# Designs tried in a protein design chat: VH-VL binders against q7z443r523to685. Part 21

Target 1, 163 residues: q7z443r523to685
Amino acid sequence: TSLNMSTHQLTITVNVTSLEKSLIVSIDPDSPLLMTLYLGFQYQPNCTHFHLNITLPKDKVWQKDEEYTWVLNPEHLQHGIGTYYITAVLSERQEGAQQTPSLVSVITAVTQCYYWEIHNQTWSSAGCQVGPQSTILRTQCLCNHLTFFASDFFVVPRTVNVE
Key: E = the ipSAE of ESMFold2; O = the ipSAE of OpenDDE; V2 = 0.75 times the mean of E and O plus 0.25 times the DockQ between their complexes.

## First folded at step 6 (VH-VL)

Design s52 (framework fv_levilimab; at its last read DockQ between E and O 0.67; V2 from the best seeds 0.71)
Fold by ESMFold2-Fast, scan of step 6:
Structure s52 (fold): chain C 163 residues (1-163), chain A 122 residues (1-122), chain B 111 residues (1-111)
Amino acid sequence: as target 1 above (163 residues)
Amino acid sequence: QVQLVQSGGGLVQPGGSLRLSCAASGFTFSSYGMSWVRQAPGKGLEWVSGIYSGGSTHYGDSVKGRFTISRDNAKNTVYLQLNSLRAEDTAMYYCAKGYYYGRGSPDYFDYWGQGTLVTVSS
Amino acid sequence: DIQLTQSPSSVSVSVGERVTIDCKSSQSVLYSSKNYLNWYQQKPGQAPQLLIYWASTRESGVPDRFSGSGSGTDFTLTISSLQAEDAAVYYCQQYYSIPYTFGQGTKLEIK
């Protein structure tokens, strides 16, 4: 939910219980806010110790809801099941002085793409990936076959510490 | 004061090429996105292409694969390379300054250049 | 692609009257309490000029007789107490989704 980010960073803690689904991390500010996110497994990451990072808002988006969303596919969660930490650090080089502290909304969710497999009468994720244009409002499904597809979406618990 | 000064354009045969230029002043060019918008004679506005402050690009469906947008931050200039021109590309082409959303996005056209005419005719 | 439909296509009014121009979007352009919808004015032989951004915020230097309203899919530009200098074509534009798109324009003529 909405948190005051007048301090220079916050840490999001999320427990990944399955590598079947992609993790969607949304950090949506109430005003434009340049930040870098760092991912750590079983440790709190920082700018010198992390295994993945992203700068938000994203440089190239197709819809505005993508700007402050990080999509972490199973291949990005390379340490497996367990506790992941995401540290968001504000850039000191914001354009224009910020007079009012920014509020950020933090949402974590998991999603996966499926297609209906007519032969077995079941849903399968084979041949489908969650795309980088995915957000908390919609899942981009990239499938290597032409068929009917659907996605699931579940908001997952997270802990947020402001530093 | 923000200024966008355009150059290039002219008459070209179908299949030909042109390069349009837009020189910017009055703002920190490298921090902002830029777009090109065109207008066929007597018709409405059509967004053509945009470039983010970081260099990433987007194109309208009608020009994908034929037009290339680029920028030179040292010269404060954005370019549009037009290739494989068709009669329906005939238009006044405008460059436009984007907005700052924490990164320079090529949308929200707050300042426009004067326009340069491109005519594609045999 | 998001299509913007403007109405009317043209209108002829007298100085001092009020006019409204509507813009309807095929898809919502509202996200995080902001409507990604602008209005532009284009006079004959000139480049477009920004009038209103984020659906309702007046650009600096634009007279207060111009106002924007609406949210989601339905937007209106209102010009109160028309002046002769307001004769122009008015365009709405969305910047929520690529490709960015414009309405077809509304031609405003002063009698």
Scores: ipSAE 0.697, ipTM 0.856, lowest interface PAE 0.8, mean pLDDT 88
Fold by ESMFold2, fold request of step 13:
Structure s52 (fold): chain C 163 residues (1-163), chain A 122 residues (1-122), chain B 111 residues (1-111)
Amino acid sequence: as target 1 above (163 residues)
Amino acid sequence: QVQLVQSGGGLVQPGGSLRLSCAASGFTFSSYGMSWVRQAPGKGLEWVSGIYSGGSTHYGDSVKGRFTISRDNAKNTVYLQLNSLRAEDTAMYYCAKGYYYGRGSPDYFDYWGQGTLVTVSS
Amino acid sequence: DIQLTQSPSSVSVSVGERVTIDCKSSQSVLYSSKNYLNWYQQKPGQAPQLLIYWASTRESGVPDRFSGSGSGTDFTLTISSLQAEDAAVYYCQQYYSIPYTFGQGTKLEIK
């Protein structure tokens, strides 16, 4: 599960099979790393050609498990069902003393928020979405109503290539 | 070689305001988060507020909405603006150097300033 | 909020003896093999000083007689051969979750 990140980047491939679930990408190094992640649909992204990016660790967190987590909601994945590529690149701003080899742990998962609709006695996702504080340990559900809710969570297959 | 030199503080009426300053030297200030921690007389430590190296902030519940933390990387200085002061805000206020890890988070307090006393009294 | 409870609240011990101070967290502070818990020493009239970070790692310049142990919710600071200069208040502190919190402190007095 741990990968040696002795080079400046790696590429994660993930097959997305649902346009209703959020994708959780966790890239957690064993030592401090500043990195940028780029998202591409059916192509390998880079710093000048991508659908979305994020810098990790996040610039503000409420719990430590949020620092190296990227939450991709259905709106971010509307490009289609299929293969998404994520390129993780070490930042050029990293200090020379901080340029030591590091091991990283990569986990990808999908999750979706639901609430119990009492009148229909069914689970629904209407008015609820996966929040930015979600991690592989917990799903933040943000609803425009105050109801009983739940979430699912599935770890999904991925491929990682080190460049 | 790390130094945190605090200034400001003093006696203030309830409802008043003060600004605390903490001037840093001996490290690359812009790469580290900073925090304020206070200690009421005869009491324990309470984390008050923190600021990331990039400027994002957090506040303790007891001061949220009344206190503002800020930083000036050109002056290597972190500030705490204390507004709407209450008697319970009476404390020694310490600035503390945060951790380098990642985005320079305002935790891990390896170096502390000398403390600045704030007294809120009628 | 994560609450930290220290025990004992106060202890009086002779020079050369071993003392332990416990810190119990209301929630786990462990993530990715790191415990986000520190120990500080505060002598009268001084700012706190960092002793132990990540639960068990001594800060530079801290004597070998100080050690930290524990994981998840239960942590211990041990002073293995007490010196007169160790008389102080000791605090544990978590930085896993906002707001960061401290234990109530343990006053260590030399008999």
Scores: ipSAE 0.633, ipTM 0.846, lowest interface PAE 1.0, mean pLDDT 86
Fold by OpenDDE, last read:
Structure s52 (fold): chain C 163 residues (1-163), chain A 122 residues (1-122), chain B 111 residues (1-111)
Amino acid sequence: as target 1 above (163 residues)
Amino acid sequence: QVQLVQSGGGLVQPGGSLRLSCAASGFTFSSYGMSWVRQAPGKGLEWVSGIYSGGSTHYGDSVKGRFTISRDNAKNTVYLQLNSLRAEDTAMYYCAKGYYYGRGSPDYFDYWGQGTLVTVSS
Amino acid sequence: DIQLTQSPSSVSVSVGERVTIDCKSSQSVLYSSKNYLNWYQQKPGQAPQLLIYWASTRESGVPDRFSGSGSGTDFTLTISSLQAEDAAVYYCQQYYSIPYTFGQGTKLEIK
């Protein structure tokens, strides 16, 4: 989903229904753009009131699809189940070969890493965490054990308000 | 105009060390990433290392743990410290200007230094 | 790592003729409608020079006889009318993923 950005701020609303999964937030502009994201729980955050923040694009990536992706692990969502708000404050357009009117694509998803626990005959996420290099295209699984791994991935409905 | 002027390099024995420098001018150095690319004699190009404008770094697998890329924005200079040199490190080393895209990623290579020859031989 | 394979590895062409050099990547370098692929020209005894960036945009100062096309995993550099000064080695390069990688190069000679 692409959105026309006529203002310098947008708010993403996401309902988190599990404390065991990571939230992947992708805010990808059509051209280079500097933005700061603020996370809030049950309130709309801003630059002075927020739980967490991040500046995108990331200052270090291994693949380009990571640049505008924010991985929020359960520990980052410690406030609990409920509505999370992400306010993205757009700073400035960056130097680039293609300077077109700003379109921003916003995608939110939840994911977790699992392994087959032989003793209980069930999938378990124990000892596993979604890595920071995860994106909407791939899940990086970081586990403290060596087993057969899998992951789930669900696109989560979100509301985007341009302010 | 953009200029990248390299210095350093030379002949060194295996296990030795060298430090390469690349002095930049003609652009806002602190806003751009920089990379080092090498070319063995008669061979193709190999990316060695990159440094973001913010200072984060990447390395090719062949040089990890041995080479160190760094920058001094006050001097508009990027460096490559070459330690534990091997014969296979023999190459012409180029510094290359990165892009402002993202957070000053070291990936554009629109300008190159003149090259510095590093020869590792016993 | 993303491997880039160029074809041909070498070619000899007469002045005025059309030249095409292909570059195939082992993985797609397309993301968000941008192809993270560059083309370089390296003349003997010189440093490489950027010709094309984002797969199809000519660098400033590059003659219009040079053009880049393609998307995803297949890219092509085209010289519409070869000139004598175009004798060089040409490289494609991806910067979608670390490590950045180059094709093996295509040596273009004037017949």
Scores: ipSAE 0.855, ipTM 0.935, lowest interface PAE 0.4, mean pLDDT 93
ESMFold2, look of step 7: ipSAE 0.556; ipTM 0.815
ESMFold2 (binder alone), look of step 7: mean pLDDT 91; pTM 0.938
OpenDDE, look of step 7: ipSAE 0.808; ipTM 0.910
ESMFold2, look of step 9: ipSAE 0.551; ipTM 0.819
ESMFold2 (binder alone), look of step 9: mean pLDDT 91; pTM 0.938
OpenDDE, look of step 9: ipSAE 0.699; ipTM 0.882
ESMFold2, fold request of step 13: ipSAE 0.622, 0.600; ipTM 0.837, 0.828
ESMFold2 (binder alone), fold request of step 13: mean pLDDT 90, 90, 91; pTM 0.933, 0.934, 0.933
OpenDDE, fold request of step 13: ipSAE 0.832, 0.851, 0.854; ipTM 0.924, 0.938, 0.938
ESMFold2, look of step 15: ipSAE 0.588; ipTM 0.826
ESMFold2 (binder alone), look of step 15: mean pLDDT 91; pTM 0.936
OpenDDE, look of step 15: ipSAE 0.469; ipTM 0.830
ESMFold2, look of step 16: ipSAE 0.560; ipTM 0.817
ESMFold2 (binder alone), look of step 16: mean pLDDT 91; pTM 0.933
OpenDDE, look of step 16: ipSAE 0.281; ipTM 0.782
ESMFold2, look of step 18: ipSAE 0.561; ipTM 0.820
ESMFold2 (binder alone), look of step 18: mean pLDDT 90; pTM 0.928
OpenDDE, look of step 18: ipSAE 0.794; ipTM 0.907
ESMFold2, look of step 20: ipSAE 0.628; ipTM 0.837
ESMFold2 (binder alone), look of step 20: mean pLDDT 91; pTM 0.937
OpenDDE, look of step 20: ipSAE 0.099; ipTM 0.743
ESMFold2, look of step 21: ipSAE 0.516; ipTM 0.789
ESMFold2 (binder alone), look of step 21: mean pLDDT 91; pTM 0.933
OpenDDE, look of step 21: ipSAE 0.795; ipTM 0.902
ESMFold2, last read: ipSAE 0.592, 0.577, 0.595; ipTM 0.831, 0.818, 0.824
ESMFold2 (binder alone), last read: mean pLDDT 91, 91, 91; pTM 0.934, 0.934, 0.934
OpenDDE, last read: ipSAE 0.846, 0.849; ipTM 0.928, 0.929

Design s53 (framework fv_levilimab)
Fold by ESMFold2-Fast, scan of step 6:
Structure s53 (fold): chain C 163 residues (1-163), chain A 122 residues (1-122), chain B 111 residues (1-111)
Amino acid sequence: as target 1 above (163 residues)
Amino acid sequence: QVQLVQSGGGLVQPGGSLRLSCAASGFTFSSYGMSWVRQAPGKGLEWVSGIYSGGSTHYGDSVKGRFTISRDNAKNTVYLQLNSLRAEDTAMYYCAKGYYFGSGSEDYFDYWGQGTLVTVSS
Amino acid sequence: DIQLTQSPSSVSVSVGERVTIDCKSSQSVLYSSKNYLNWYQQKPGQAPQLLIYWASTRESGVPDRFSGSGSGTDFTLTISSLQAEDAAVYYCQQYYSIPYTFGQGTKLEIK
């Protein structure tokens, strides 16, 4: 979906149904936008009340699709399954008030890294983590053992509200 | 009115070091990423390194571990420290405005310095 | 790394003719409706100059005889009605993925 961020913030609602996978939040603005995302569990976060935050675009990236992507691993979703809220707030340091109104596209997805475990003849995620270079187009898998690995991709049902 | 003025090139022996400087004017330097691109005599262009407005750096595979990019926002200057130089590093080195992030930045190289020649020979 | 291959490597054309230079990317440089591909012109003894960015947007001050087209992996720079001053080496460059990479260059000579 495409939403107007000229009002300085928007809210994304994500229902987390499993803690076995990482949540990927992608915000794609039509022009460069400095913003901060805040995460809340069962409440709508703001700059003074939140569980986690990130400033976007990310400085250290290798591909364009990483710049506005936030990767939340299971350890970051410590409140368990349920409804998480993400509030995106535009930075005060955008030049002037005379900026072209910005449209943003928001996508949320879940992903996980798997490897083939020969002894059990099954796919396992043990010893693998979803890396910070992951995006909705690709999953970075960081594993502490030698083996073949794969990832899956699943779009998480969500609601997005403009404020 | 955007200007990138380079200095610091010269002749150096293999294994030697040089520091290249690129002084910027005509734009809000701290808001833009900067890159270094080199060109060996008669050859094509090779991206060497970039530094984000926030300070994060990247390097091309041929120079990782030997070159260091840095910036001084108070002086509007970006630097490239060349260490453990080899004959294959002989090239014209250009600084360019652009890399990542900044108000109105598109990451493309809209302005280039005049270039500084680095020659590595005995 | 993304590899860019230009074709032809060199071309010789008369003033007033049309010329096309192709650039093929080993993977897509399209993201969010933008192609992260630039074209540069480099004349002997000079630094490169930006001609086209986002595959098809002409840089300010660049003559309208220069145009860029294409999307994803296949891109073309077109120079309509060549002028003598267009003799140069032309490079495509991607800025979608680190490391940034350039094509090998196309040398354009005017007869």
Scores: ipSAE 0.441, ipTM 0.752, lowest interface PAE 2.3, mean pLDDT 84

Design s54 (framework fv_levilimab)
Fold by ESMFold2-Fast, scan of step 6:
Structure s54 (fold): chain C 163 residues (1-163), chain A 122 residues (1-122), chain B 111 residues (1-111)
Amino acid sequence: as target 1 above (163 residues)
Amino acid sequence: QVQLVQSGGGLVQPGGSLRLSCAASGFTFSSYGMSWVRQAPGKGLEWVSGIYSGGSTHYGDSVKGRFTISRDNAKNTVYLQLNSLRAEDTAMYYCARGYYWGSGSPDYFDYWGQGTLVTVSS
Amino acid sequence: DIQLTQSPSSVSVSVGERVTIDCKSSQSVLYSSKNYLNWYQQKPGQAPQLLIYWASTRESGVPDRFSGSGSGTDFTLTISSLQAEDAAVYYCQQYYSIPYTFGQGTKLEIK
């Protein structure tokens, strides 16, 4: 999905059906854009009423695909399963010279880390977390044990509105 | 016109320290990330360190723990503090504009300082 | 770390000839339709100068005989009609992942 950001705001709707997986939100502008994302549970968030926020692009990243990616682990989705709203607000104070209105692609995905548990002959996620360097292209797995692990990846359809 | 003017190099013995400076003009310094790139005599280019407009830093593996990059936005200057210098740190050190993940800075080194020679010799 | 390998390491050609320099990346530097691969020219005693960014976009003021091509892991810098002032070392550089890395350089000499 590609949206024109000339209204300075867009809303992403995500239906969370499981707290066993992490949500990855990727905003891909065609030109650098300073923006803030706000997360709300069962309501439209804004700059004065939100549960969590993040300013993008991120300033401490190792690869280009990280800078406009927000990783929301189950502990960030503390209100449980249900509908979450993300409002993206374009900053009025762009850091560089402003360009003509940009197109922004938005993608959401879910991912989870699994490892093979030899004693029970099954895949388990116990002791593993999805790391902050995860993107829609790759999952960072942070595990507290020394075993073989893998991840799965699933793109979640979403509703977006330009306001 | 963009200019990066460097200073602070010299000859130092192993274990010594130097501070390199890079004074910027002709652009809004606080909006850009800055990097240091070095080149040993007769060798290729090696990225050393970068600092984001907001202050976050990264270092190449060969200099982690010994070098510190910093900036003073009021003075439009980026610094590289070299500590525990080794013979293999002998190089021309360039400051360059670039190391900005995202809003407003180029994905390349578009302007370079003239270079500052650092020689580490016993 | 991403490793960039250039070929050839050195080349000697006559004025007016076509020159190609290859750069191969150990992993893809393509993201969101941009290849984070740049080319620089360094003349003796001078700082490097940007020639090409995003694999194929020519920097302002760079002669049109210079062009870049490629995507993902394989990139080429082409000089369509070599001039005497083009004698220099040419470096590719990736801007996709920290630490930023450069190829080993290609020395271009005029016969």
Scores: ipSAE 0.368, ipTM 0.740, lowest interface PAE 2.8, mean pLDDT 84

Design s55 (framework fv_levilimab)
Fold by ESMFold2-Fast, scan of step 6:
Structure s55 (fold): chain C 163 residues (1-163), chain A 122 residues (1-122), chain B 111 residues (1-111)
Amino acid sequence: as target 1 above (163 residues)
Amino acid sequence: QVQLVQSGGGLVQPGGSLRLSCAASGFTFSSYGMSWVRQAPGKGLEWVSGIYSGGSTHYGDSVKGRFTISRDNAKNTVYLQLNSLRAEDTAMYYCARDYYPGSGSHDYFDYWGQGTLVTVSS
Amino acid sequence: DIQLTQSPSSVSVSVGERVTIDCKSSQSVLYSSKNYLNWYQQKPGQAPQLLIYWASTRESGVPDRFSGSGSGTDFTLTISSLQAEDAAVYYCQQYYSIPYTFGQGTKLEIK
């Protein structure tokens, strides 16, 4: 779904049903936009009231698709299962050439790293964590052991609004 | 007008070290990333290292652990420290203006220095 | 790493003719409606110069006889009505992922 960011912010609603997986939030603007995302649990966050935040685009990335992607691991979703709200606020200071209001697409997904356990002949996530270089198209798996890995991808239903 | 002026380089023996400098003018240096690209005699271009405006660094696999990129925003200069040099490092080294992270408007090397020759021989 | 393969490796053409140079990427460099593929020109004894960025956007000051096209994995640089000063080596470059990589280069000679 695409939103017009002619107003200075937009809100994303995510229902977290499991803390066994990481949440991936992808913002896809049609032109570069400097923005800050704020996370709230059971309330709509803003720049003075939030649990976590991130400034996008990210400065240090290995691939372009990481620039507007926020990875939230179970440890970041400390309030448990339930409804999380994300407010994206455009920076008043847009660097470079002045930009017109942009159209923005938002995608949320969940993923987890799995590896094959030879002795149990099954897949396990033990000892693996989803890394910050993950995107909706690929999962970075950071594991503390040497085995073959796979990832699971699932799109999470969401509601997005422009304020 | 944007200008990148390079210095350093020269002839060195295998295992030696050199420090390359690239002095920038004509733009807000601190807002841009900078990269180094090299070219062996008669060969193509190879990206070597990059530094973001925030200071984060990246290296090509062939130089990782031996080369160090750094910047001094007060002097508008980016540096490349070359250590443990090998004959295969012989090349013309170019600095280039890179990424503009604040707006994401630059995804290319739009201005290049004149180049600095590094020769490693025994 | 993303590998870029250019064809031809070299070409010799006359002034006034048209030439095309192809660049094939080992994986897609398309993200969010932009192809992170750039073209550079390097004349003998000079540093490379940016010609085209985002596959098809011409850099300021570059003559309109230069044009870029393509998407995903297949890209083309076209030079119409060649001039003597176009004798150079042309490189494609991907800016999608680190390490950034270049094609091997195409040498263009004017007869």
Scores: ipSAE 0.414, ipTM 0.754, lowest interface PAE 2.0, mean pLDDT 84

Design s56 (framework fv_levilimab)
Fold by ESMFold2-Fast, scan of step 6:
Structure s56 (fold): chain C 163 residues (1-163), chain A 120 residues (1-120), chain B 111 residues (1-111)
Amino acid sequence: as target 1 above (163 residues)
Amino acid sequence: QVQLVQSGGGLVQPGGSLRLSCAASGFTFSSYGMSWVRQAPGKGLEWVSGIYSGGSTHYGDSVKGRFTISRDNAKNTVYLQLNSLRAEDTAMYYCARDIFGGYEDYFDYWGQGTLVTVSS
Amino acid sequence: DIQLTQSPSSVSVSVGERVTIDCKSSQSVLWSSKNYLNWYQQKPGQAPQLLIYWASTRESGVPDRFSGSGSGTDFTLTISSLQAEDAAVYYCQQYYSIPYTFGQGTKLEIK
């Protein structure tokens, strides 16, 4: 990942090796930072060319760790496995416009919900999905059956300095 | 300079309705979220509802489905519609300035309060 | 829901003394090096007023004798050199998770 201050942009690169799990993208600015994230497959997206976008911080959250977190389920990774690029574009209008963040931490992780299926003696994700309230600290598991479930994820932290 | 002026309280019977108003001045109202916090006589503070600058809303578990928060940015006013009122809703209701989305993370200015009494 | 428990429930002290009020959270309110825990002061017949946010940052206009400390689940509000005007109920509040919740309050009386 890299940050280009001349274009007010941050680039995040994610290598997707499986469509069995959801991708969690977490941006953690030192101070409030209004931004829009754009997703592209094998190309650098921008405000006019992208597959998906989200504006952060989120307008409606239940916990603070959700404000700058984007959950991308397998349905959102439409081009399959490969390299995805995310471009974060800073808004020209910021709350407290005289403050510039000195630090932006970027963390990407993958997660999935599992439960033990007694009949087949195996772990299964059937009937469970990763919810939009998921973050790098916790996975929201939305299941249509009563059972014990578990989640696991791998985190790749990145820290980027912004003048 | 920041002012929050409340109105709309009163005495109602169980099952009744009231609409509380909170008129704001001294800041760019449309850029801020607003919350309602209540306090039963002699008791502590309870957060009731909040509305983001963009219009998204949240409610406390005790009022969900009965109360509705809304805002009118042209009038710099936030409202709380109280329906299906119960005796336990008797409280002083405060409006407070808030920023959902992580800018302020606290309630920095509060209105004077509006008393709601639910009794027969 | 996150539950906040304050101790003591009430305390009576003399002008010039130091007092500490504790607030314990049922789960961590720490995210990204910020503790989403605020302190408010409510004097009789008045609306609450913000004293401290992010556990330790003093609101503008609040006297230096008020200070906050702690992280994660355990927080403390300290008032040094108490003045008569500090008689009030003090509340901690978490801004980490919806629904936002307050502690039950600590009543401070000056004798």
Scores: ipSAE 0.520, ipTM 0.783, lowest interface PAE 1.8, mean pLDDT 84

Design s57 (framework fv_levilimab)
Fold by ESMFold2-Fast, scan of step 6:
Structure s57 (fold): chain C 163 residues (1-163), chain A 120 residues (1-120), chain B 111 residues (1-111)
Amino acid sequence: as target 1 above (163 residues)
Amino acid sequence: QVQLVQSGGGLVQPGGSLRLSCAASGFTFSSYGMSWVRQAPGKGLEWVSGIYSGGSTHYGDSVKGRFTISRDNAKNTVYLQLNSLRAEDTAMYYCARDIFGGYEDYFDYWGQGTLVTVSS
Amino acid sequence: DIQLTQSPSSVSVSVGERVTIDCKSSQSVLYSSKNYLNWYQQKPGQAPQLLIYWASTRESGVPDRFSGSGSGTDFTLTISSLQAEDAAVYYCQQYYSFPYTFGQGTKLEIK
């Protein structure tokens, strides 16, 4: 989905069905676009009523794909399983080449890190977390033990509304 | 009219220090990133360092630990502090406005250059 | 680090001819349908000037005889109908990841 955001906000709606996975939200503009994202559970958030927020693009990234990616780990999904809303609000202070209409592509995905558990001969997620440098192109796995590890990755449906 | 005016170069001995300055005018300085790019005599371009509008910094591998980029938004100036200088740091140093943030990341305006010569 | 290799290192052509300069990246600089590759022109005694960004978008004021193409790891700068003022060194640059890196440059001489 690509949307023009230069004069509007947008709201992303995602159903979280498992707290064992991290939610990856990619909001990918075709031109530089300074924005703040707000997270709400079962309500549409705004700048005065939200659970969590982040300002994008992220500063001090290693690769470009990190700049417009928000990683929400299970500890960030405070109210559990259900419908989450993310409202993206365009900042009044744009940097660089401000004043061009921007098309925004929105991708939501879930990912989880696993390790091979030798005693049970199976994969387990215990002791592993998805790291903040994760993107839709790669999952950063931070594990507290040395063993074989892997990750899954699934694009999940979302609804995007523009006013 | 966007202008970047550089100063602070010169001749220095190995192990010495210099501070380069780049004074900006004609745009909202605090809203842009700034970078330093150098060019050894007769050689190609090498990116040295960059600073985001928010203050985060990055450095090229050859200068990490020796050079420090900083900015003073009240003076519309970006600085490059050169420490522990070596003969291989001899170059023309350019400051450049960096359209940083989002997908458009390039150097659209360049200063005139400041020559740094490291020689005994 | 991403390494950029340009070819040829130098080329000499006549006014009115077409020239192509290639830039090869050691890894892909493509993300979200955009290639994070710029082209700069540097004339003798001058600071570099931006010609093209996002591999194929001309900077304002740049003549349309300059064009950029390519994707991922292989990029080309084309100058059609060369003019005398095009004598310069041309550099590609990636800004996909830190540290930013430049190609070694291609010197274009006009006969």
Scores: ipSAE 0.013, ipTM 0.617, lowest interface PAE 7.6, mean pLDDT 84

